# Designs tried in a protein design chat: VHH binders against ATP-dependent (S)-NAD(P)H-hydrate dehydratase. Part 31

Target 1, 310 residues: ATP-dependent (S)-NAD(P)H-hydrate dehydratase, of Phaeodactylum tricornutum (b7fxe8)
Amino acid sequence: MKTWNDGKTIAIERCVLPLDASLHKGSSGRVGVLGGSARYTGAPYYAAMASLQAGADLAFVFCAQEATLPIKSYSPELMVAPVYSASDFDPVRLVDDMVNEIGDMLPKLHCLVVGPGLGRCPLVMKAVARVLELARSQQLHLVLDADALYMMSLPVYRSSLKGYDRLVLTPNVVEYQRLFPKSEDNNGESMEDASDEELAAATIVRKGAEDRIIVDQRQVMSCGEEGGLKRSGGIGDVLAGTLGTFTSWHAILLDREAVSTEDLPLSCWTACCAVKRATKRAFDDKRRAMTAPDVLHHLGQALDEMTRED
Short names: E, the ipSAE of ESMFold2; O, the ipSAE of OpenDDE; V2, 0.75 times the mean of E and O plus 0.25 times the DockQ between their complexes.

## First folded at step 11 (VHH; framework vhh_7b2m_4)

Design t1 (from k4 with L102F; at its last look DockQ between E and O 0.08; V2 from the best seeds 0.00; counts 0 for: pae E 21.2 > 2, placed apart)
Fold by OpenDDE, look of step 11:
Structure t1 (fold): chain B 310 residues (1-310), chain A 123 residues (1-123)
Amino acid sequence: as target 1 above (310 residues)
Amino acid sequence: EVQLVESGGGLVQAGGSLRLSCAASGFTFSDYSVGWYRQAPGKQRVVVASISSGSYTKYSNSVKGRFTISRDNAKNTVYLQMNSLKPEDTAVYYCAADEYPFRFSDEGSYDYWGQGTQVTVSS
């Protein structure tokens, strides 16, 4: 199974939340994005908007105070919440406030995307670690990307999500090697016996020309959908947000006992297909001028085409 | 017509080995998850081993370390190498294929099933 057509039937059945006009707002997915710092504001926006374009009802952005106004200026569709300030020099207060603010919202979310534009501030990372622990305790679906992946490469934080099976990581090739240094042979193929117990339960979306879905350091499926010829910044963020929606849908369907935890990789695969198709459309439209907003623009249409009944 | 045909079953002494084969036809084999199930007399059918379309393998705890599942997409065949066989392994073994690329469940219904092959392990 490489192309959408290869798995369309089963993916629609198990991964796509049906549209229902009788449902309340938020019932089709509430996605949180924990990211955005004084320096980085675009990444969390792309992730959050991607989740909405993919079909989530609500998107929350938890970010630095300094990032709040910029992100709100990008779109009125996002619910942006400042959770810390870079000007706050009290480490205890900064961490506690951040944890409390986000902690209060976790029960309302179906998925938390962590990492886009988060930065690598040690205090923020400390707070994020506590948030992840809370999220895990509540069995919240998690998507980790960008700086959150860096965080997971650090020994002090890597063990925090050991055995957690509602976890998606989205590393590129370099990030994957950093997280799993013994997982690939010289030919780039996954080694069957590579033991990483700490993240073995996670679903890994290894990004590339062909996105690979990996569980327990073994490839379970791959996305061979054609993307664009241009690699623009922000596409990874779009994927992270799209995964936020599909993981939210997985959470909802799981709660309905309509699917199992083992279906999560397929949800991830479906998200990959959507983003690749959106990217292809964006590229066909804008060619060398393509940027992340163009991919966002085409994401909804791509998904609609994917899910239309023949 | 879709067909799954198992072979390689038989009588073997405890501690012995068997290799089961399942030849598939009538569908795009490489796109499917395939697995081996077994049913002992008077018991429910249970999963033994599964291999995804991406060649990810899973095993039941009862056979882990003794059985190996593999596939040859060029031959449209899935194999089950069974080593260190025990009397408790006596059952009819079934090959199954499913469009779902990653499946390992005792209660799941696969799209296609073989007719089964008898494996008997004597003490």
Scores: ipSAE 0.010, ipTM 0.339, lowest interface PAE 7.8, mean pLDDT 89
Fold by ESMFold2, look of step 11:
Structure t1 (fold): chain B 310 residues (1-310), chain A 123 residues (1-123)
Amino acid sequence: as target 1 above (310 residues)
Amino acid sequence: EVQLVESGGGLVQAGGSLRLSCAASGFTFSDYSVGWYRQAPGKQRVVVASISSGSYTKYSNSVKGRFTISRDNAKNTVYLQMNSLKPEDTAVYYCAADEYPFRFSDEGSYDYWGQGTQVTVSS
């Protein structure tokens, strides 16, 4: 499956949550974004707003206190909650307080997106690691991007997600090589058994001109949809948030026993197609002036066109 | 040919225990995920527990904490240890296998199904 038309029938059947007038608020996807620090406020906004534009009912942002006002100012649609303060914290309490604040919300989510704008403060990373363990204990689906991928490059944090199959990682080529350094394919550089890899059960979205969907270091599908000729820094955040929605829908469909755990890669592929098509629309409209907000603007319509009956 | 054979069902008093076994043949068992499903009379077949090829387990809320799924790849067998059984656990229990994570199915949720074993929990 290279383009949307190649996989449309099965993706609509297994990855798209049907619209239903009997649904109550929040039943069509509740996405949390754990990210945003004193200096990095745009990334979590793009991720959370992309979740809404892709069709989630509710989007939450768990961020530094210093990021709450900027993010709320970008859009009142987001439920922004401070979970720590960079300028006014007690190092003895920060981890426990952050974990308690976020932990109270985990049962209300279908997916937690972690990483956009998170930063690399050691205490914050320690708290995030504890949140990831709690999310796993509740079988919550996870999408890890940006600084959360950096965390997964560190053995102490990587081991906590060993074998977790409700896990999506979104590395670019460089981040992928950092996460899987023995995945070189020239002349069999490494003889290590890839099936024993700690993250073997995760679905990897390796971003690029063609997005590759990888499980256990084997590509299982790819998205070759045409995007734009311009790279924008926030499009990765848009993809992370869109993955949040499709992963949430996957979780809902799993709970209804309408799909199986093996359908997660197809959900990720569908999200990649949506973002590529939205990017193509945005690029055709703006050319060299295109930025990530333009992609957000087109995301809902791209998805509507993708899922429309003939 | 591919076969999944359940065993270990029977009649048990409430609060008791049973261990179900699912013996597989005709495919490379270690490449497959295996699930236990149950169907009460007049109801839909629903998932109880699953175990991936990497031995990662999941449980439905109704059995979490009481049931344990495990696998023995050398014997091509998956087990479901059922403790603290309740009358509402009464059902025909099926095992099912699907190749995971090595392929992505576009049809049913699992490739192969057993014929089922009856579990009856009485007061």
Scores: ipSAE 0.000, ipTM 0.124, lowest interface PAE 21.2, mean pLDDT 84
ESMFold2 (binder alone), look of step 11: mean pLDDT 84; pTM 0.863

Design t2 (from k4 with S55R L102F; at its last look DockQ between E and O 0.02; V2 from the best seeds 0.00; counts 0 for: pae E 19.0 > 2, placed apart)
Fold by OpenDDE, look of step 11:
Structure t2 (fold): chain B 310 residues (1-310), chain A 123 residues (1-123)
Amino acid sequence: as target 1 above (310 residues)
Amino acid sequence: EVQLVESGGGLVQAGGSLRLSCAASGFTFSDYSVGWYRQAPGKQRVVVASISSGRYTKYSNSVKGRFTISRDNAKNTVYLQMNSLKPEDTAVYYCAADEYPFRFSDEGSYDYWGQGTQVTVSS
């Protein structure tokens, strides 16, 4: 499958949660975003807002205390929780408090998006590692992006999610090469004979002009939908958040025994199609003035058009 | 109004059996995971069994092989069949419901809780 029309029927059936007026708040997806530091506040906002625009009911942002007020000021629709302070220099207390605070919320989530604006503080990474282990133990769906991908490139953290099949990674070309240095040929194409046992169970969304879905070092599908001619900041965050919604839906449908774990790549593919279409719409509207908020604005409309029955 | 109402508790001799029922109303039952918890006097509440909306079941180690959780979505009811009961099983049993698909934790914060039913197992 390359274009949306090639897989529309099966994707709607297997990846899109039906709208139901009888459903309660939260039943269409609860997405958490672990990210946001004193330096980075936009990335977690774009991810969280994207999840809502894609169709999730609730979006939580777990961030540094210093990021709380800025993110809350961007939108009242987000539930923002401070989980650590950059001014706290007690490493034990910082890590424990962060893990406990987030840990209490994990049971309420269908997916946790990790990485947008997270930063690369060693103490924060230690805490995040514990959170990931806790999430895994609860079989929570995970989407790792940005600084979380950097974290996975470190030997001390790379093996923490070995064999975990409810995991989505969203590397760009450079990040993919860092994670899998032997998995691409000279032309940037995936090599099917490459092996990596540590992340083999993960679904990888390699971002680019054409997004590639990779499982066990093999490309299984690609998104050939046309995007915009402008690459603005924040589009990756929008994709991460959109994936948060579709992985949440996968979790819900999986629990209902309506789908299988093997359908997760298709959910990711669908999310890619949606973001590309939204980007195309945003670009057609704003042209060179396009920014991430424009993509967010068009995301819901793109999805509605994708899921409408002819 | 959301309600969970437990029934079927009582006094039973060791080695005996009981079947608990929990009737749900006020929400879309079929979309929720449901579970049983118990709390003995002076002890913390602990998870006993859970069943997902897709009928995936989990059990605590203490009740594996003896207890069976099941659900009837048409009746909006979850059941706990308790066999080979022991004095250690004496507790107030609570029914809970949550939208989280794979919840199974002693610290579980379900969206809805029943009032509980007393189960007493005599030696």
Scores: ipSAE 0.006, ipTM 0.267, lowest interface PAE 11.4, mean pLDDT 89
Fold by ESMFold2, look of step 11:
Formats: C-alpha cells, sequence, structure tokens
Structure t2 (fold): chain B 310 residues (1-310), chain A 123 residues (1-123)
C-alpha cells in the first residue's frame, strides 16, 4: 500500500472510529502528551492540537511548570498540567512527584504520546521511564517521538519495553539508525543486534518523503502520499499527535473486539496518510509561507475527505 | 528446496505434555516469523501460537498458560511445548513461516507450510 486509495476500504473498516450521536465526551479518544520543558513549548502544543484536529475528544499536556502558561495561551482547548518545575528543582522528590501526578491520569487515557519538547534532563528521563513502565502495566498504548526516542536508544531504558506490542516509535532516518544499528559478523555478513529483539513488537513509523511502517525490522507498508515541497518545523509533532488519535481509536476498537493487535500498523499508516494529505493541502494554499499551523488547519478536512462515504 | 518438517506429535493422556519441533531449511530462517496452527477433524485451521523473527510471541486464548513457543535460530528450529493437554487439543499441528509482518490470525497466506504432525489426546 502506497497511497490512501490503495488501502482506503480496509483502513476505514479497521482504523476509523465511527461518528455516533450517542457518544459521551471523551469516548472518541483521550490523548495525553508528555512533553514540554522550560525551553521547548511549541512541540507538545502541535502534538496535542493535532490529536484534537484528527478527531480525539480530549487532549492533555503533561509538561514542565514553566511551559504551562505558554501552552495554555496557545489554545484554551488543551488541558495542561504541570508535572515538575525546572526552576524549583528538587532532585529528592522530582521522580516520585512526577510519576504520581502523571500516574493518576493514565487510567483516563487511551494513548500517551511521549517526547515532544521533553528535553534530556537525566532525572526527568528517569521519571519518564517509570511512567512508561506504569503505562505498560496498564496496557496503555504509547507513541514515542523526539526525546523519548533518544531514551529508547539507551539500553538502560530500552529493556523495559521489550516485547510490548502497544508501542509506536516515530523515528526519522537518523533516529532509526540509532535505534536499530546494523552489525556485521567477523566474516563481514550483517548480524542483527541483540537489542533489536527488545523492540521487535513495536510498530515503527520511519518518517521521510515516504513514511515507512516497519515491524520486526520488516517494512510492512508505506505511505507515499504526496505532501508539500516545504519542510516546516513541527510537522513531526503533528504526526505524533495524529498517531495519538489513531492509536486511541485502535485501543477503543480493540477493547470492543472489533480489531486485533495486528491492526496497529494499519492505524499508523492511516495517520501518515492524513498528515501527508493535510500537508499537501496546506502547501497548495500557502506555498513558501506554509507553517505547522497551516497543516493543523487542514488536518480535519483532509481526514473528513478520506473517510467520507461515497 | 524449502522445507518445514514438524515432529514430536503422538498419542498422550489428558494432562500430559508433548514438545513439537519444526525444522526449517532452504531459506534464511532468522528473517522469518513462524506460526503454529492446528486443524481438528472437520474444523477450519486456526492459529495456536506465533513467534516473530525478534522472538515476540502471541498465543490463542485456548492455549495461553499451557503452550510455549520458542525458537533456536542456530538450529533453524521452532518449538511448541504443550503442557496440560486436553482432548480438545487433538488436531493436526502445522508449522508455517512468513518473511513479512508478524501474523496472528486464522486467515492469511503464508510463504511456506509444513506437512503437519498429528497430536491425539486421550482420556
Amino acid sequence: as target 1 above (310 residues)
Amino acid sequence: EVQLVESGGGLVQAGGSLRLSCAASGFTFSDYSVGWYRQAPGKQRVVVASISSGRYTKYSNSVKGRFTISRDNAKNTVYLQMNSLKPEDTAVYYCAADEYPFRFSDEGSYDYWGQGTQVTVSS
């Protein structure tokens, strides 16, 4: 499958949560975004807002205290909660306090997106690692991007997600090479790294001009939808948030026994198609002036056109 | 040239154990996902357990906790350890291999299939 039209019928059947007038608020996807630091506030906003524009009912942002007011100022629709403070840093309590604050919210989510603007503070990463373990223990779907992918390149954090199949990673080419380095044996033949087995069950969205969906180091499908000619900062965050929504819908459909765990790659492929089409629309409209907000503006309409019944 | 050969089937009393083996040849085994399937008389073939090339495993609900799938890439072999066997486990068990995505479904085309081995559980 390369373009939306190639996979449209099965993707609508297995990946798109039907609209229903009897739905309660929050029943069409509850996405959390764990990210945002004193230095980086835009990335978690793009991810959270993209999840809403793709069709999630609720989007939460768990961020540094210093990022709370900027992100709330970007949109009143986001539920923004501080989970640590960089300026009032307490190394004795930071990990436990952060884990407790986020942990109370995990049962209310369908998917947690981790990484956008998170930063690489060692204590924050340690707290995030505990949050990931807690999320796994509750069978919560995870989308890891940005600094969370950096965490997964470190063996101390990678092993806790061994074999987890409710896991989406969104590396670009460089990040992918760090996560799955190739090794050669003494005779020059390639060998798989032992660490590859730890993330074999994850769905990998390797981003590029063509997004590639990879499971167990095999490309299982790809999205070749035409995007825009301009690369804009924040498009990766839009994809992460859109994946949050489709992964949440997958979780809901899985709980209804309407789909199986093997359908997660198709959900990810569908999200990639949506973002590429939204980007194409935004680029056609704005050309050299296109920015990530333009892609957000077009995301809902692109998805509506993709899923309309003929 | 490609072969998948199942072995280890037989007759066993309810509550007993068997270990099935699937020996592979003629392809790069470490690149393949492998599934065990079973077909009872008059029934459709159904998935029992699968293991990816990266050793991720999944089991049908009817065998969880009783069956264990494993692989030894050095010996090009996949195993199915079957404990606490029940008469309902009586079937021909097939090994199947596919280079592409990990599969856990009663439906689906696999690249290669074995000939099957009979497992009969009496009591």
Scores: ipSAE 0.000, ipTM 0.160, lowest interface PAE 19.0, mean pLDDT 84
ESMFold2 (binder alone), look of step 11: mean pLDDT 83; pTM 0.846

Design t3 (from k4 with L102M S109L; at its last look DockQ between E and O 0.48; V2 from the best seeds 0.00; counts 0 for: pae E 14.8 > 2)
Fold by ESMFold2, look of step 11:
Structure t3 (fold): chain B 310 residues (1-310), chain A 123 residues (1-123)
Amino acid sequence: as target 1 above (310 residues)
Amino acid sequence: EVQLVESGGGLVQAGGSLRLSCAASGFTFSDYSVGWYRQAPGKQRVVVASISSGSYTKYSNSVKGRFTISRDNAKNTVYLQMNSLKPEDTAVYYCAADEYPMRFSDEGLYDYWGQGTQVTVSS
């Protein structure tokens, strides 16, 4: 499947949660975004707003205290919660404090998106790793992007998600190479890394002009939708947030026994199509002036067009 | 009927201590996060301390090291031990509870609030 029209019938059937007039707050997706640091506040905002624009009912942002006011100032629609302070933290308690704060919220979520603007502070990464283990123990769906992908390139953190199939990773080409380096045997030949089985059950969204959906190092789908000719910072964050919504809908449909765990790659493919189409609409409108907010503006409209029955 | 009842407020000299209690009836604290908020005269209500259903605690910077929040789930009660009180701590103190609150936020996302108890710290 290359473009939305190729997979539209199956994707609408298996990946799209219908609108319903009897909605309860939170019944159409609750997405958490763990990200945002003193220096990086835009990325978690784009991810969380994309989740709402893609159709989630609630989007939470768990970030550094220093990022709280900036992110709230970008939009009052987001539920922003500080989980540590970069300027006033206790190194002895930081890890435990973050884990407890975020952990209380995990049962309320359908999906946790981790990484946008997270930064690479070792103590924060240690806390995030414990949050990932806790999320796995509760069977929470995970979308890992940005600095969370860096974490998964480190063996100490990678092994905790071995075999987890409610896991989405969103590397670009460079990040993919870091996650799945090829090793040489003693004969100098390239060989598959023996540790590749750790993430074999994960759904990999390898971003590019064509987004490739990969499971167990085999491409199972690709999204060739036209997106536009401009690279804009933040489109990756928009995709991570959109994946948050479609992964949440997948989790809801799993609970209803309407789909199986094998449908997660199709949900990811659907999110890729939505973002590509939103980007194309934004690019056609703005050309060289396009920015990530333009893509956000078009996301809901692109999804409405995609999900209308013929 | 769901009810939160604060007690333990009063008049105290600067440097003194008070212990506030928040008792629940009509529901069980064990599933709930509980926050203490305060509102000084003419000011907005602000968060002071919180305790999660798992007993994790958080404090505003202005009270950190002086106040201690704790819970006794067997008694459906949450406590706020307030030491080294300052005139700036003068306010009405409210207990709030919710199953899924935004943690440590001044925003009123809590479903249940107590009536408040006055704390007055004189110099």
Scores: ipSAE 0.000, ipTM 0.156, lowest interface PAE 14.8, mean pLDDT 84
Fold by OpenDDE, look of step 11:
Structure t3 (fold): chain B 310 residues (1-310), chain A 123 residues (1-123)
Amino acid sequence: as target 1 above (310 residues)
Amino acid sequence: EVQLVESGGGLVQAGGSLRLSCAASGFTFSDYSVGWYRQAPGKQRVVVASISSGSYTKYSNSVKGRFTISRDNAKNTVYLQMNSLKPEDTAVYYCAADEYPMRFSDEGLYDYWGQGTQVTVSS
């Protein structure tokens, strides 16, 4: 299964939430994005907006106080919440406030995307670790990207999500090697039977020219959809947000007993297909001038084309 | 019909105390975060205190240590205990409710608002 057409029927059935006008606001997915610092404001915006463009009803951004105004200025469609301030040097207060603020929202989310523009502040990472533990205890779906992947490469945090099967990681080739240094040969091919007990239950989306879906160190799917010839910044964030939506849909369908946990890789695969198609459209439109906003612009259309009934 | 009704305001001397109440109806109160705002004459409305659905509280710096926000979900009521009142605390106090506890800001982007109650602190 490499192209969308190869898995279209089963993916639509098991991964795409049906549109229903009778449903309440938020019933088609509530996605949180934990990211955004004084230095990084674009990444969390791209992720959050991608989730909305993919079909989620609500997108929340948990970010630094310093990132709040910029992110709000990018779009009024996002619900932006400051959860810490870079100027606050009280470690106990900073961590507790951040955990409590985010913790109160977790029950209302279907998925939490962690990492876009998060930064690498030790205090923030400490707080995020507690949030992840809380999320796990509530069986919340998680998508980790960017700085959250860095966090998972640290021994102190790597074991926190051991055995958690509602977890998606989105590493590029370099990040994958950092997380799993013995899992690939020199040719970049996944070596089967490499065991990592700490992250074995996670679904891994290894990003590249061909996105690979990996579970328990085994490639189970690949996305062979054509993307653009240009690699622009922010496309990874768009994928993270899109995965947020599809993972949210998986959570909803799982709750309805319409699908199983084993379908999560297929949801991830579907998201990859959507982003590749959107990127292709964006590139065809703007060519060398293509940027992440162009991919966002084409994401909805790509998904509509994917889900059209023949 | 959704309603927020404030009570407990009045005239008090500096150093005195007041307890404001806000009674909510027409929505699932326990799922909402609630906050108190105030607006002094000629000034912008500002946030005073908020309490989440999970009872996490936040306070403005100007009232920290003096005011306490609490809630009783069984009574669909939020309270603001105001101690050590100062003349600068004189304002119309408003109760607000939001389904998502993400907006402790002066922007006041809450879903529902009360009519307000006058608090006057004399010197």
Scores: ipSAE 0.030, ipTM 0.554, lowest interface PAE 3.7, mean pLDDT 90
ESMFold2 (binder alone), look of step 11: mean pLDDT 87; pTM 0.892

Design t4 (from k4 with L102W; at its last look DockQ between E and O 0.62; V2 from the best seeds 0.00; counts 0 for: pae E 10.8 > 2)
Fold by ESMFold2, look of step 11:
Structure t4 (fold): chain B 310 residues (1-310), chain A 123 residues (1-123)
Amino acid sequence: as target 1 above (310 residues)
Amino acid sequence: EVQLVESGGGLVQAGGSLRLSCAASGFTFSDYSVGWYRQAPGKQRVVVASISSGSYTKYSNSVKGRFTISRDNAKNTVYLQMNSLKPEDTAVYYCAADEYPWRFSDEGSYDYWGQGTQVTVSS
């Protein structure tokens, strides 16, 4: 079991972008969240706000028009951009218009988080798949969660990300089985974690009581930090957004040649530690009453504690 | 210093056309979205059209089909071609720029603004 104290020296060195008063706006992480539909507005909010609370400078939400007002009402800190309308769209133009709106912003992002509250409308998924292809062509780091993981379970969408190593997938146990149905669970023996050949280059964050970091069919790390005794639906969204920030910092450090592509799993591990510690703080404070907003509230302080000189 | 300088305004008869220009300096123009806003006397400034750094365009309902926004990154200039002008289009037209194009709104949240150019449409 690996806890933050076991790895903090190397994680701070390779994964944490230092605070510096001379930084320009946007220098410490620009995270986009592609998600939010007419029905699901909370999930993209939790992901985007978690990115800010984890230390990103800017968080953008690309969502359905119908989600814009609710998400803006949750917090004015987020830059919310409607990219399609569920109730008033031209089905001939929806895919192209959505792709053009989001694609214009891709060069300005360090990481795109896809999936929270996205829904499963076929035209929207087709547009999102094209956005993912554009993001790959620009070497943009991707974090896929929720409905984006569902998309990756479909062969037509999975093949476009074959071999992409700037890719983070965040399945829980059930989602993992859907993504990798040929993986085996040997009862009474250690489970062999597997990533099929298509997604072997991705960093997989397999969520659970202990988060497992898997690359090329091999568990390379685990986060055994204590979280809490209560599960809340929005904590996954908080993790996706926190991964957005740490993946953005990885991209910045990679561009500066301060780290290598092999450090992405450590960045993901660090994000898992942060969310587990924030959850522990929230659970100790609220017990049975804990909800995802409580975890979000504690995220910044948990990270400050993790990165502060002892 | 960032500057946005509008030109091409003036007096025109109803049904006529004008082309506004917004010349930009002091920033990397190709990274910025540009919006045109207008303010009629005694009214709030409202969005007319915008063009993103990737040349994606949006229009308010009141001008859709009559106005066309375009950009020339080599000249650091954005244009607003205004056709079929109506007296209701009379306003001061402002050019505004922002690196983050998601703010196409009537509130005018852009980081940089020009000084404006008068457009007057007579019957």
Scores: ipSAE 0.000, ipTM 0.442, lowest interface PAE 10.8, mean pLDDT 86
Fold by OpenDDE, look of step 11:
Structure t4 (fold): chain B 310 residues (1-310), chain A 123 residues (1-123)
Amino acid sequence: as target 1 above (310 residues)
Amino acid sequence: EVQLVESGGGLVQAGGSLRLSCAASGFTFSDYSVGWYRQAPGKQRVVVASISSGSYTKYSNSVKGRFTISRDNAKNTVYLQMNSLKPEDTAVYYCAADEYPWRFSDEGSYDYWGQGTQVTVSS
């Protein structure tokens, strides 16, 4: 088990974007969150806010029209964009509008987080698939979570991201088994059996008591940081958003030729450490009363402590 | 200084055509979504058409099939071709620009506005 202290030096060097007061707004990361439906508004909020709390400058939420007002009401710091309406029954228009609205913003993003509160509407999934293809063509970093992981479990969509190495998936144990049915034994331990090539290039963050970083069906890292004893709703969304920030930083550092694609797993590991530490702090503070907002509250502090020079 | 300057308005008979132009300066035009609004006497300002930085177009139902919005980034200009004009199209037409395409609606504030050009359609 690797704790933060075990990898602190290299992680700070390779994964943390330096603070620079001379930089313009957005230079420290622009994160998009594609999620939020008429039924689910909290998940995209937690993801987007987590990205900001982790250190991104701007967070965009692409969601259903019905979700815009609630999400805007949660925080004024989020840029919320309606990209479709559940009341629109024209499938062609719905898909085209969604793809075009999001497509226009992709060049401005460093990372797109997909899945939190997205739902499982077939038309929406169709549109998201096109967005993912467009994002890939532009070499945009992607973090897939929640309903996007469900989407990737479907044969029609799974092959669309084959070989894409700027892709992070964040499955829990159940989601992982769905994505990789032959890779785990009944005890939840990863079996190194190599048969799925479609997502081999992706970095997998398998969430659990101990978060595992997996590349090409091999565990390359594990987060041994202690979290809270309570598993509250929204923590996964917080992790997704935090990963959005760290993947954005990875994108920026890549552009600067300061890092390589091989450093992406380390960025993911660092994000896991941050969220675990934030969760631990939140739990110590509120114990059984802990909820996702408490984790968000402690995320910035956790990261500051992690990155302080001794 | 940021400027949006509309032109091409005037008096036209029902069934006629007009082409509006809006020249932009003082900002990176190609990065912005642009659109046309109109305000008839005694009525609220309403969105007519918009075109995103990626050239995705939207139209109000009242003008769909008759009006066409386009842009020339090299000239920093947005156009509104208005065909089959009706008396109900009589209004002051305004050009607007916004960094984000989803902001174009009947409500809200935009980054930049023109002064407007009068379009009058006679019966």
Scores: ipSAE 0.032, ipTM 0.504, lowest interface PAE 4.5, mean pLDDT 90
ESMFold2 (binder alone), look of step 11: mean pLDDT 82; pTM 0.842

